VH-VL binders against eRF1 methyltransferase catalytic subunit MTQ2 (MTQ2). Designs and how they scored, part 1

No score or structure here was measured in a lab: all are predicted.

Target 1, 221 residues: eRF1 methyltransferase catalytic subunit MTQ2 (MTQ2), of Saccharomyces cerevisiae (q03920)
Amino acid sequence: MLPTPYVKCDYDKVYEPAEDSFLILDCLEKEHDFLKQKFGNRLAIVCEIGSGSGIVTTFLMQNKIIPQENSIHLAVDINPWALEATLDTAKLNSCKSSFLEVIQADLNSSIRNNQVDVLIFNPPYVPAECVPDVPGSREEADQWLDLALLGGKDGMAITDKLLRQLEQILSPDGVAYILFCARNKPKEVIKRFVDTYKWNVKLIETRKAGWEVLSVYSFTR
Structure headers, positions and changes below count from the first letter of each chain, unless a header shows other numbers; Kabat numbers aren't used for antibody chains.
F, E and O are the ipSAE of ESMFold2-Fast, ESMFold2 and OpenDDE, as the mean of both directions, binder to target and target to binder. V2 is 0.75 times the mean of E and O plus 0.25 times the DockQ between their complexes.
Where letters were taken out, [cut] stands.
Atom coordinates printed by the task and the answers are left out, and those that the model quotes come from them; centres of patches stay.

## First folded at step 7 (VH-VL; framework fv_axatilimab)

Design s10 (from c1 with heavy chain S100I)
Fold by ESMFold2-Fast, scan of step 7:
Structure s10 (fold): chain C 221 residues (1-221), chain A 123 residues (1-123), chain B 107 residues (1-107)
Amino acid sequence: as target 1 above (221 residues)
Amino acid sequence: EVTLKESGPALVKPTQTLTLTCTFSGFSLSTYGMGVGWIRQPPGKALEWLANIYWDDDKYYNPSLKNRLTISKDTSKNQVVLTMTNMDPVDTATYYCARIYYDYWSGYPFDYWGQGTMVTVSS
Amino acid sequence: DIQMTQSPSSLSASVGDRVTITCLASQSISSYLAWYQQKPGKAPKLLIYAASSLQSGVPSRFSGSGSGTDYTLTISSLQPEDFATYYCQQSYSTPLTFGGGTKVEIK
């Protein structure tokens, strides 16, 4: 059991860590030996899209899932409050800020250079009528929070977007960890991804969380 | 071969309720990924999306027409029904039903359309 | 709601001309965009999906490009059967919205 990071931020503006966050931490702990063996002997770029509070990025850095001297962590979020929270969470847990970069970006501004070695994504997975609009100002805090939760029909709008760009984002040896809920119908999504890209997709863990059944899958070439 | 055909009244009086039926063949709304939507087009104007219904009975409506639209399906009859209440002359349009395949990689296009049915709202 | 602005609203072109139609979204739609062709008195027909993918059976003279907020439909060599109105449509978020249309008149 690796220690869980301490998080102190304004949850009216930033997604509060929940069962989905903790499932991702447990999956990364399970994958620790694999990731250390695969990326521990070279410079690795680790990217979390939708870092929120920064709990996942901080967990990776704090527990040296990939050694500090061999890794650079990128935390990406459209929400400026989430980027501040990510930096604050890393500092609260004594992580070295020189190895962490935060980037305010939409998924369409994602790195398309085949340089990301480890990608982590806890998407807006809740089914809803639409993907919410990007707020016009920082002060629209409730609207920023909605962007973290609501994922369109079947909760797949943002995840589908990422999956279509994955080949351009991941390095040749890269791995992506993506969370789904059962309502996203991940088995059918994965079948289409495998049929399209011929990649390897593996179920890491499934867990019941209240009314949801959550699962994390790894994606590799 | 995929086909869709709209049916319903050609003339509706103001304040009445419009009921349109889409009858289709070549696919089933019991099949994963299948959906049917309704789109309208006033004479000489642009297309406007109204509502979608999917294989899992999930329903979506244009918010600008809130409380006026109801969409339902009868999977065994290969039919989708749209009901629109309180008709007004501005609702005069050609109404289309179209298949929407919930294909993540294709970006959810309307890939097959019915011929359309003209509905005139006047006294 | 995401507004889709098409330009031009109409154009006249000769057979063999290259025709370009532009569609601007009020926010990024991440290539969740389709193009439809509608001939007078007929239903729309899907031409392009996912911004750049050609629908089966559509002639290769049609192509789509773009990303983010800016999208283009190109007809490389206009034919008489291409007389029609063209519409873009975003599926990034509900309500699904269409552009105002571009009428292509062959002269």
Scores: ipSAE 0.000, ipTM 0.466, lowest interface PAE 14.4, mean pLDDT 84

Design s12 (from c1 with heavy chain Y102F)
Fold by ESMFold2-Fast, scan of step 7:
Structure s12 (fold): chain C 221 residues (1-221), chain A 123 residues (1-123), chain B 107 residues (1-107)
Amino acid sequence: as target 1 above (221 residues)
Amino acid sequence: EVTLKESGPALVKPTQTLTLTCTFSGFSLSTYGMGVGWIRQPPGKALEWLANIYWDDDKYYNPSLKNRLTISKDTSKNQVVLTMTNMDPVDTATYYCARSYFDYWSGYPFDYWGQGTMVTVSS
Amino acid sequence: DIQMTQSPSSLSASVGDRVTITCLASQSISSYLAWYQQKPGKAPKLLIYAASSLQSGVPSRFSGSGSGTDYTLTISSLQPEDFATYYCQQSYSTPLTFGGGTKVEIK
């Protein structure tokens, strides 16, 4: 079992690590040998969209899941408090800040030209009537938390945007790890994705988490 | 096919601990998604959820009563036990156990209920 | 906690009448709502789950509808055996909460 990062941040402003976060850590630990064999002999670009507290990005860095020392970690979040938390969490766990870059961007923003080798996404997966608006200021802390949780109809509004852009984001040998809850209807989503893009999608793990059933899938060409 | 039955004391003195047993048949708590909950109803009042336990031993409690409640299961005996400490006359109610299937498509309903057991708290 | 408010608290109706019972959640519950029927001295019986799905063995005169915060149970043509108290219940989050109940009395 690989060590879980220490996290200390203001959970009024940043999503508190929960079973979805810990499931992703366990999946990445399970995939460690695969990722080491695939990316162990070259520089890799690792990107987490919706980094929140930074627990997942920090876990990858502290445990050298991507083993090349000069690999670049990108943490993307629309919430500026999450970006500060991600940097603080990395420092708290003795990660080298020179290999971590934080980017404030919308969750549906893509890094195009096939640059990302490993993509990790814990989306806002909770079904809601609509996706919340981006707050007008940093001080609207409650509204930043809603952006991390509420995913619109079937909890898929943000995930669907990412899936449609995935081909432009991932490198030819890239892999994406995306979390779903059962209410997102992941089997139907994945069937549609495979039928459309002809990619390989694999279930890594399923776990009951309170009232949810969470699953992590890997996406490769 | 599916049946649940509550058993326990009909009369409890104030400050004592109540222990209720739900014995069921027609399903197993070793089956993925299966759970059993406890719900009570004071005379003439609405239903109040107390606790649920699921196949994986995951437990949920009503926060207003959490300090007083313990739920456990014995899968081999097809039994779920609820313990409630420091009983008070206001806890007088009919106590039900019911099956709950952990399935998001179904919305986690209580699909089969026991007949209920009346518990009176008085000295 | 999510509060479930039922209206009316009681109603009287004749055999053959259409009866509508409403349930209002204090926040959106994404159709995680069940309806139960309870006859005097008996345990509740599941009628509707996931807001609109009819439980096996329940007569087709019972139907559920609604989304978000607003839900309804409809009995299209009331029968003598439908005398009962009806409860809605949300399962969107813990604690699981029930409405106050609607007593249906047959004239």
Scores: ipSAE 0.006, ipTM 0.470, lowest interface PAE 13.4, mean pLDDT 85

Design s13 (from c1 with heavy chain Y102W)
Fold by ESMFold2-Fast, scan of step 7:
Structure s13 (fold): chain C 221 residues (1-221), chain A 123 residues (1-123), chain B 107 residues (1-107)
Amino acid sequence: as target 1 above (221 residues)
Amino acid sequence: EVTLKESGPALVKPTQTLTLTCTFSGFSLSTYGMGVGWIRQPPGKALEWLANIYWDDDKYYNPSLKNRLTISKDTSKNQVVLTMTNMDPVDTATYYCARSYWDYWSGYPFDYWGQGTMVTVSS
Amino acid sequence: DIQMTQSPSSLSASVGDRVTITCLASQSISSYLAWYQQKPGKAPKLLIYAASSLQSGVPSRFSGSGSGTDYTLTISSLQPEDFATYYCQQSYSTPLTFGGGTKVEIK
């Protein structure tokens, strides 16, 4: 069991780590040997979309899940408070900030050039009638939390956008780890993705979290 | 049921800015996956995509024209506006707005089109 | 940018003929391909999306097929109202790009 990072941030503004976050940490720990074998002898670019508190990005850096010393970590979030939290969490856990870049962006609009080797995404997966609007200012703190949680019809609005762009984001040897809840109907989503792109998709782990069942899948060419 | 209609000037002088408005009915840009795009067609030539805007205010621009284009929406008015700066005679074309879906399984089809508005750029 | 090449640029056909129009992408577009019909002076109309899905209200004589880089639009039995210019369009990557068009003319 690898140590979980310490997190200290304002949970009124930033998504509080929960069972979905901890499932992702456990999945990345399970994948350590695979990732070490795949990226151990080269520079790797690691990107977390929706970094929130920064717990996942910090876990990867702190525990050297990607063994290459020159690995670059990118944390992407539309919420500016999440970006500050990610930097603070890395610092609190003694991570080298020179290897971490935070980017305020919607999904992958800044990273579509086949450069990402490891992509991690804990999407807003909760079904809702529509996706919330982006707040008009940094100071509308309460509204930023809804963007982290509410994923539209079947909880798939944001994940759907990412899946369409995955071919443009991932390097030839890249791997993406994406979390789903049972209400997202991941088996149907995965079947359509495989039929469309002919990629390999593998279930890493499934876990009960309160009234929800969460699953993490890996995506490779 | 679904209708879109373009409006704007029929004649623009070189170097001026073009502003086109798409007014639509029968759908809302607050609906998941919904978007509106702009496409143009010079006389006797093929269709050329300009820009799309989606329900979540996500915007996409043709890179060859990106520094000249701005797309925005007013969801409450059912309108999408395209602005294009520094107009040139080669920009003479029929400009269309069309509804688009950002559904992974459907792949951005433009399923309903406006009638088009002819914009002539001449001195 | 992904380039879409349509073949032929024009063809002449008679009512009742089977017509096939081809669209070639400069790279794989994973079936993110739509077909449009445009009559003179009119806006384009969507016929097919996702390479093979027929748009609601479009006659069943229209069909799409293909994968990877190669796609085809087939009209199984050409009708008088089908004389028009047809365009393919990819949505796999921005910029969204259209083919040059195929004009279907009366023989």
Scores: ipSAE 0.006, ipTM 0.468, lowest interface PAE 12.7, mean pLDDT 84

Design s14 (from c1 with heavy chain D103E)
Fold by ESMFold2-Fast, scan of step 7:
Parts: sequence; structure tokens; C-alpha cells
Structure s14 (fold): chain C 221 residues (1-221), chain A 123 residues (1-123), chain B 107 residues (1-107)
Amino acid sequence: as target 1 above (221 residues)
Amino acid sequence: EVTLKESGPALVKPTQTLTLTCTFSGFSLSTYGMGVGWIRQPPGKALEWLANIYWDDDKYYNPSLKNRLTISKDTSKNQVVLTMTNMDPVDTATYYCARSYYEYWSGYPFDYWGQGTMVTVSS
Amino acid sequence: DIQMTQSPSSLSASVGDRVTITCLASQSISSYLAWYQQKPGKAPKLLIYAASSLQSGVPSRFSGSGSGTDYTLTISSLQPEDFATYYCQQSYSTPLTFGGGTKVEIK
């Protein structure tokens, strides 16, 4: 029941919020009390990888899922238009920009130091033959959108990369929320991850979205 | 099936730049999860990691040598090139390239190795 | 940097012996550990990855165990072809670091 942020950006250049975005918002609302109890009395670092329009990062800030005074929000995206959109969306929804930092980076290459307390990732989950190349210029807008959507073989190329780095990113008591579609074979992925790292992985929500079945899982040590 | 082979000079003078090429077959560096790294071993000493490059052009360097190292790939030629500047006699070692393949999210083991190429740094 | 300390540096063993080699990390590496075998004049060969997963084609007498900072490679019944130097390697954090090696010599 928490308000959804208003978004106004150029969807020719930035991923338009869709069922996957809204599922993540609903999952974070479901986890609100848990996150507030866990991080509400200390400084927490919240990081969204692939912020796109900024709707998820703005939702967290606007609704104080972790109180504003006790959180620093990092929004990471390879697409420079997405970073501009994230700042604009936060401002449009009256979020205090001094607690929001945007970082242009591939995945999490700038944040491997066990400092992230809450990680959110809506990956490019659509299966494709290969992962698209990073465009050579800002003006190749259509190609930036493909980076947000196409995840290579089984839609897992980018997610697999993140999962391998997750232990280096998350603080000792950190939590990651990662979205999968059924074509990613999340049960197999989760089983392999748990067998390898011995972490706790929990299904937060599964939702049918048109022809796709989407799921969000939480990852904790 | 999978093979890697190092090539480059056997002798390098102090202060010169070393360029080593790894040519491989049986896999492509365009395949997601694939990577190639360079490891060296001075005579009678332990293995020392130098650099890795992955299918997505993601690069990792040993920080103690980062200002001297450059790793690059030519996916169409199945080659990975390592350049190391300002060579010193202590850099005398056998240099290996090895495949670093994503498996089970367990830190990219080096599962296939080249035979190694001995590089001696002396005047 | 994460330091990997192997013990012993060397050992003498006979065919049929059970051999254990230990590898201690200076901090927790969460099973991001591989074991390699290197014979004189040859490149290393991967034996074990993820601390306990046996590489395809490696004999079942090789096994790995451990977690956190403490890892062990075991050879249950040493064979003539097993006389070699063994290295552990962590990939939890860059730089990737190897242990100092354990030379397994014929008694």
C-alpha cells in the first residue's frame, strides 16, 4: 500500500518501469518491517544495480524503507541516461538528493568491499545468444535499452557475474534482493549457489506477468 | 580439445617492455563465463597471479604490478595479450596463461594451462 | 592481500600412504579455494575447486575439505604419479594468491 513514485523520463533511452519493477516494489514493501528492524538504528548503505528510471531507489527513499537519516543510497547503471533519470525521478518525488549518489559502472565493479547492507538487482534477464556490447556513445539510445533487457544464455550472464561477487559486495549482515524469470531456471541457480556458498536464500514473491513468471529472492549469509 | 600456448621473447633486457601472447583453441572468449589469466613462477618459487580478462572485457590486475600490466583480448583471433613494462631481473620467471571458466560461482578456477614460456631478464 | 600459508613446505611419503596438506587463509575466503598439482618442468593441473569439488578426470583418491580460513587436501593412497608440488589458491579477493607450495617427495 505504499505510494509508487512518479516517473517522467525518455523511455527511448531508459528502461520503462514494468511488471518486474512493480514486483520489486511490492517485495520491498513486504520486507519493510524486516529492513527497518535490521537497519533502522544504524547507518546503512543501500545499493541498486541497474537503477534504470530510478523508480526502485526512489521508492525506498520516498517511503523511508530505511529511514533517510540512517541511509545512503547508491544507484549504479552503465547507461548514463539511466543515471540522469534516477536523479530526476528522486527530485520529482521530493527525495533528499544529498543522500543519493549515482555511479556509472558495469554491474558492481566500483563496490567490492563488503560495505553494502541492502542490494537490489533487477538484471537483464531475457535470454539471448549473447550479451550486447556497451554502446560507443550516449547517442546510440536504442542500444542502451538492449543492455537493460538482454542477459545472454538463459538470461543469466549478468546475474551469474553478480552472484560470484556477492560475498565481496555484501556486509556481513547484508541482504540482496535479486529478480529472476522462470527461463533463468532460478531453482537450479539457487541450489548451486547454496551448495557453493552455504548462504540462506529465500523466495519473497512469485508473480505471473503476462507470458513470464517472475520471482524475487533474498540472499543472506 | 582445449589448448593454450604462450609466445614471446625468451630474453628481455632490464627496463624493456615484455609482450606475451596466449593463443588458444577449443573455446571462445565470446562465450559467457569464459576468461583467460596470466600466472608466473620464478625458478624454484611459488606461483604468482598477474592478471585476468573475461568474455565481457572485464579486467583484473595484481595491484602490486597494476601500473606495469596491461591485458587485452582479440576474440576473433582467440588471443590474449599481456604487456609488462620496465622489466627487472626479479621478473625472470616462467609465464603461463590459463583458462579461467565460470563454474558454480566458486572463484573461476584455472582449469587448463599453457605449457609456459621462460622469460629471462638480464643484460 | 590475503596470505595463503601451506604446511608442510615438504614431506616424504611412500606409495600407499595417506597424505594431508593444509592451507590457511589470513581471513575467511568462503570456500573460494582451488588446489593444483605441478610436476617438475610442467604446468600446474587443477585438482579441486570450490574447496571440495573434484575436477573432471582427477582420481577419486584426491579430496578437499574445509571452510572459512582452514582447508585441507587429502590423498588417500599415494601413487607413484602423485609425487609433485601442490598449491592452494584463493579467489575470494584480488589479488588472487597462491600458497607457498608443498613438495611431496618419495621416501
Scores: ipSAE 0.005, ipTM 0.466, lowest interface PAE 12.9, mean pLDDT 84

Design s16 (from c1 with heavy chain S106T)
Fold by ESMFold2-Fast, scan of step 7:
Structure s16 (fold): chain C 221 residues (1-221), chain A 123 residues (1-123), chain B 107 residues (1-107)
Amino acid sequence: as target 1 above (221 residues)
Amino acid sequence: EVTLKESGPALVKPTQTLTLTCTFSGFSLSTYGMGVGWIRQPPGKALEWLANIYWDDDKYYNPSLKNRLTISKDTSKNQVVLTMTNMDPVDTATYYCARSYYDYWTGYPFDYWGQGTMVTVSS
Amino acid sequence: DIQMTQSPSSLSASVGDRVTITCLASQSISSYLAWYQQKPGKAPKLLIYAASSLQSGVPSRFSGSGSGTDYTLTISSLQPEDFATYYCQQSYSTPLTFGGGTKVEIK
């Protein structure tokens, strides 16, 4: 069992780690040998979209899922408080800051040249009537939290946008780990994705988390 | 035909432990997605959810009842048992068991209910 | 915990009337809402699940609508057997919570 990072941040402004976060950690632990074998002998770019508290990015760095000397970690979030939290969490767990970059961006808008070797995404997966607008100022702290959680119709607005761009983001040997809840209809989404892109999609783990059913899938060419 | 029936004592003294059994037919808790829950209703009051158990032995409890509740199943006997410790007169209520299908598209409704069993807590 | 507020607490109606009962959730529950009918001395009976889906065997005069935090149960033409207490219930997150009930009484 690999250690879980310590997290200390303002959960009024940043998504608090929950069962979805912990499921992703368990999936990455399960994939550790695969990822280390595949990317351990070259420089690899690891990107987490929606890093929130930074718990997942910190877990990868702390446990050297890909050795620090051979990896660069990018944490992307539109919420500026999440970026500060990610840096603080990495520091709290003694991760080497020179291997971590934080980027404020809408999804992957800054990374679309087939450069990402490992992509992790815990999307705003909760169904809602619409996706919240980006807050007008940093100080509207309450609104940043909603943006992390509410995923529009079927909880798929943000995930669907990412899936359409995945071919442009991932390197030829890249792998993406994406979390779904049952309300997102992941089996239907995956079928459509496979039919469209002809990629290999694999279920890593399904877990009941409180009242919800969560699943993590890996996406490869 | 789906049926559920509650059984247990009609009268419980304060501080005692209540044990209720739900016996059902027409479905199995070995079937994917099947579950049974317990709901109570004090006289003239609203419904209050207590606990659910599912085919895979996954359990959910109302946290307001502070570790007083234990739910278990015996799939072979088609029974679900609820235990509630440290009974108090305010726990006087009709106790129902009901079937719940674990399906996100239907929203986990209680689709079939037992008739209910009245439990009075007094000295 | 998600709080479910029903309004009105009670109403009086005549046979043939259109009856509307409202349920307000303290946060969005994404249509994870059921409606139950309870007659005196009887167990509740499921009427509507997933906010708008009619349970098999329930008369078509019953309908559910709503999304987010606001939900409505409508009885298009009240019948004598419809005089009962109605409860909404959310299943979006645990603990599962019920509304306070709406008693539909004969006028």
Scores: ipSAE 0.000, ipTM 0.455, lowest interface PAE 14.4, mean pLDDT 85

Design s17 (from c1 with heavy chain S106E)
Fold by ESMFold2-Fast, scan of step 7:
Structure s17 (fold): chain C 221 residues (1-221), chain A 123 residues (1-123), chain B 107 residues (1-107)
Amino acid sequence: as target 1 above (221 residues)
Amino acid sequence: EVTLKESGPALVKPTQTLTLTCTFSGFSLSTYGMGVGWIRQPPGKALEWLANIYWDDDKYYNPSLKNRLTISKDTSKNQVVLTMTNMDPVDTATYYCARSYYDYWEGYPFDYWGQGTMVTVSS
Amino acid sequence: DIQMTQSPSSLSASVGDRVTITCLASQSISSYLAWYQQKPGKAPKLLIYAASSLQSGVPSRFSGSGSGTDYTLTISSLQPEDFATYYCQQSYSTPLTFGGGTKVEIK
């Protein structure tokens, strides 16, 4: 029901929005009333890790999932082309730049001290022999795309790193939305996470996307 | 009823490109979850998966064949085409096309198969 | 790639025998496993999908079981038309991979 942002960027350098992106948009729309009620009465910090084209961050701002006057949006990506794309996409959709900050960082290395109220993560979820190295220059555009897609053994290398740090990233009332594919074994991952951290994890939605079956889970204390 | 039939050359010379066509009936590649794949079997050996294509034009390839493969579909003609470049005698095999449907609980089984077409690679 | 190892590679049996064929995956495939029957000179035929679901039209003497890495195809009472080669196949991850096959032949 909510409008999808316009996206115009170089897909040779930045991950093109696909069914995983659109599933996240649908999940956030489904959670809109919950998020607005929970965070609408105070300043909230919203962070997307791996913003890519900026479609998800722009969707949140454009549709006031958390009202702009009550939120600050952080978009984090290791790919410098993705950060440019995120700013351009927000601008194309008339979002106020004063509420958006882009940060070039490895995952969550710039996130500190339990400050994030809403975290969104569409990880590199494709299983591979190993996680690709960070390219040595901006000109190696196709290698930046591989970094967005390939998630190592079981597609979990990057997601596991984030999950171990989630307690230190999220505010006491924070919520994280993380996408998994079936090959990531999310049921087993969630069981280990709950056993280890004693948090609440719930399935928001499952959807088929080409070869993959995708699911989005919410994580709260 | 569902039927699939392979067509293409029976003899290919080394270094040439092989083009195989799968013509099917009894289902549409416009149907959600529906796909067609190619599998080969060298004489006396096991089955080897080559490529799949699905209703949404999503394509999957066996990486061991190192970009020698191209799969495409013509939904209006009920055809799927496989192209394989730089043929070698070790590629001699019976080539099958098969329907591959998707279901979250059932996976991607090949539920109906063509009769197969024998391709010999020889000088 | 996920390796599929079948055992035995061949077996000899008599009509009426219970036949068991095993398929081992190099990693967990979450029951995304199919079994196929192939008679000499013919295309494979799907027998079982999702590890234990019998394909429509397949006789009930065929059954599949297993989970994780270990899967089994059982023929409860072998019939003359069952002498064939059987293949397992995983669809958990690309590339799709088949086992080496098990040839069931007359004693």
Scores: ipSAE 0.000, ipTM 0.432, lowest interface PAE 17.4, mean pLDDT 84

Design s18 (from c1 with heavy chain Y108F)
Fold by ESMFold2-Fast, scan of step 7:
Structure s18 (fold): chain C 221 residues (1-221), chain A 123 residues (1-123), chain B 107 residues (1-107)
Amino acid sequence: as target 1 above (221 residues)
Amino acid sequence: EVTLKESGPALVKPTQTLTLTCTFSGFSLSTYGMGVGWIRQPPGKALEWLANIYWDDDKYYNPSLKNRLTISKDTSKNQVVLTMTNMDPVDTATYYCARSYYDYWSGFPFDYWGQGTMVTVSS
Amino acid sequence: DIQMTQSPSSLSASVGDRVTITCLASQSISSYLAWYQQKPGKAPKLLIYAASSLQSGVPSRFSGSGSGTDYTLTISSLQPEDFATYYCQQSYSTPLTFGGGTKVEIK
C-alpha cells in the first residue's frame, strides 16, 4: 500500500479528501505497473482536472507513479483556493515544484492539443437542478465548494463536456481515469461513448462509500 | 404481495435486552439492492431511524444508538433481527420494520412497512 | 446530522382545500426526500419518493416538489381520508432523518 499524502488546507474553501479521492488513489496504485510500463521510458504529461486539495496529484508525484524525471504534472481547477492548496500539499510532502504547474481554468481551457498522456478527473458528480455559476469573488468560499460537488442533471453536465472533448485532449497513447457515481448511469454513458468514438473503456474499481456507489473507469483509444 | 411483520416482547424491564424479529414475504434479501430497516416512534413523537441492513450484509446504524444496536439477517428464513441492549423507559415506542432499496434513482425510500409492535419499558 | 424542519407543525383544513406542507433541510439533500402519511394507530405509508415521484397506488391529488434544501408536499383537493400526520425524510446521508411531522386536522 503506497503512502497517502498529508493534506492541510481550509476545507471551508476547498473540497476535503473523501472516499472518492481515496478510491482514485487506490485505482492509480493498481494501475502503477501499467502506467510505468507505458510512460516510464519517455516524457509524459500528467493532468488532473479539479485537483482540489492536491491529494491525487501529490500522490502521483510522491510515489513516482510516473517518475519525476520523465513527467510534468499539471493541476487544473477553476477554484483559486484549490490551486493554492495543491501547491501547499505538494510542498508539505516534499514534492519538487519545478515538475508541477497549476492552472486556473474552466474545462474549456487551451489544453486541447492531443498532448495529455494521463488525465485524472474527479468531476462534480452529484445530481442537481443545475450547474452552479462561477463565484464572483474568491471570498464566496462556500460557492466554490458547490462547484466541486454539483454536476447538474444526473450529475453529468461537466463529465459529458469532458467526454466530448477527450479526443482532442489526450495524446494518441493517452489514458483518462474518470470517476462516476451510480446516479450518473455510467454503464449507459460508456455504451454511448464506445458506440460513438470506438475507444476502449474499462472498469478499474467499484466501491461503496456510504450511500454512494463510486466507480473509476479508464478511457483509451 | 409484499408484507412485513414485527414480533417481540410487548413488555421489557429496564436494563434488559430487546430482541425484535421482522418476518417478510414477497421479496428476498438475496435480491441485489434489497434491504430492511428499523424505525421507532415514541408515543406522540416523531419517527426515528434505527438501522438498515442490505442484501450484501452491509449495515448502517443511527450513531446516537450504535453502541446498543445490532442488526442481522437470515436470508433463507426471510427474517431481519434487531437487538437493542440496556433498555430504558425512554425507549418505549412502537417499533417498525420496513423495506428499503439501495437504489440511488429512487432515493432509498421505505416503500412497505410492517404494522409495528409496541414495546413498553417499565419495572 | 441533517436536520429536517417541517412547517407548519399542525394545520386545520376543510374538505376541498389545497394544503401545502414544507420541509427544510439543514443542507442540500439533492432530492433524496420522501413523504409519508400516518393515520392514528397505523404504520406510515409512502406517498412520494425522490422529492416528486408519486408512489404507485397513491391518488394524483398528492404531489411533491422542491430541490436543494426546500421541499413541498401539496394536496390539491383535501379529502376526508387525508386527515393524518405527514412526515418528510431525507436519505442523502446517514443517519436517515425525519421531520417533526405536520398534523392535518379537520376544520
Scores: ipSAE 0.000, ipTM 0.454, lowest interface PAE 14.4, mean pLDDT 84

Design s19 (from c1 with heavy chain Y108W)
Fold by ESMFold2-Fast, scan of step 7:
Structure s19 (fold): chain C 221 residues (1-221), chain A 123 residues (1-123), chain B 107 residues (1-107)
Amino acid sequence: as target 1 above (221 residues)
Amino acid sequence: EVTLKESGPALVKPTQTLTLTCTFSGFSLSTYGMGVGWIRQPPGKALEWLANIYWDDDKYYNPSLKNRLTISKDTSKNQVVLTMTNMDPVDTATYYCARSYYDYWSGWPFDYWGQGTMVTVSS
Amino acid sequence: DIQMTQSPSSLSASVGDRVTITCLASQSISSYLAWYQQKPGKAPKLLIYAASSLQSGVPSRFSGSGSGTDYTLTISSLQPEDFATYYCQQSYSTPLTFGGGTKVEIK
């Protein structure tokens, strides 16, 4: 129902929007009224980790899921090309640049301050023998793509790192939207978060994408 | 409350096309996550999956039979139709339709089945 | 395609026996495995999904376990009504594939 952002960037260097990206957009559209009601009357900090092309951050801004006057959008990615793409995508869709900040960082660094109200994460979820090393230079463009896709054992290496720090990232009323594929065994992850850490976890949407099954969950305290 | 029932010809001649209809009640294929599949079983043999269709019209086919199979749905009539071309005596089997609720942890099991319809392929 | 191998193909057991049926996948299927019971002349009935989750209405004597490539269906105390053929099915990837079946004959 809400418009999808226009994206023009070099897909040799940044993750091309795909079914996982579009599922997240659809989930955020479903959560639009909830998020407006919860955060629309105060300043909210919205953070996307692994922004890639910037399609999700731009979708939030262009559709005012949280009003621009009442929100600050942070886009975090380790890939410098993704940060450039995020800024370009926001500009292409006429988003106010003064409300968007891009940060080059890994998952467990500058954002651990209990101030993020809305967190969105489309992790590298593809199982692999190990997580790829961070490329030694910007010129190794194809290596940055592997970093966006390959999530180590069970596709959970990066997601696990984020989940372990989630308590320190989210504000007391914060919500995180995290994508999983079936191979990540999200049921086991959610059971642990509910039973051991006493979080409230809700399935927002499940979607078949080729031979894979993708799902997005919301995490709240 | 959930029911599915297969209908179609009991006898098909070699080289002809088989058309089977699954009529169901107690759920809708407009509901997010809902799907219906077709499974067959030759006499005395194991179950063989043929095709699935989901609420969003996404279709999956057994690759060994894909050239011969077409699955479609009519959401307003609560029907799913399977068409199989170029029938051969080896295709003689009981054909089942079954509901497959799509969920990340359930792995698309078939939770409610029709009674099955026997299709014999012979001259 | 993922091949599902069931063993044994048939077994005979007495009422009260513990029965174990195994299902081996040709590659890891991440617990996307279901078990079905089929009585003579009838449609299959779902017993277990996601390798170990008992379907509503199924007796607690049925249980599933396993991970990766190796899965097991256990009937802790066989009853007369358990005379049937049992099938495993993977739904990790298409094509969806079933095992060859295990016929349980009550002695």
Scores: ipSAE 0.006, ipTM 0.458, lowest interface PAE 13.7, mean pLDDT 84

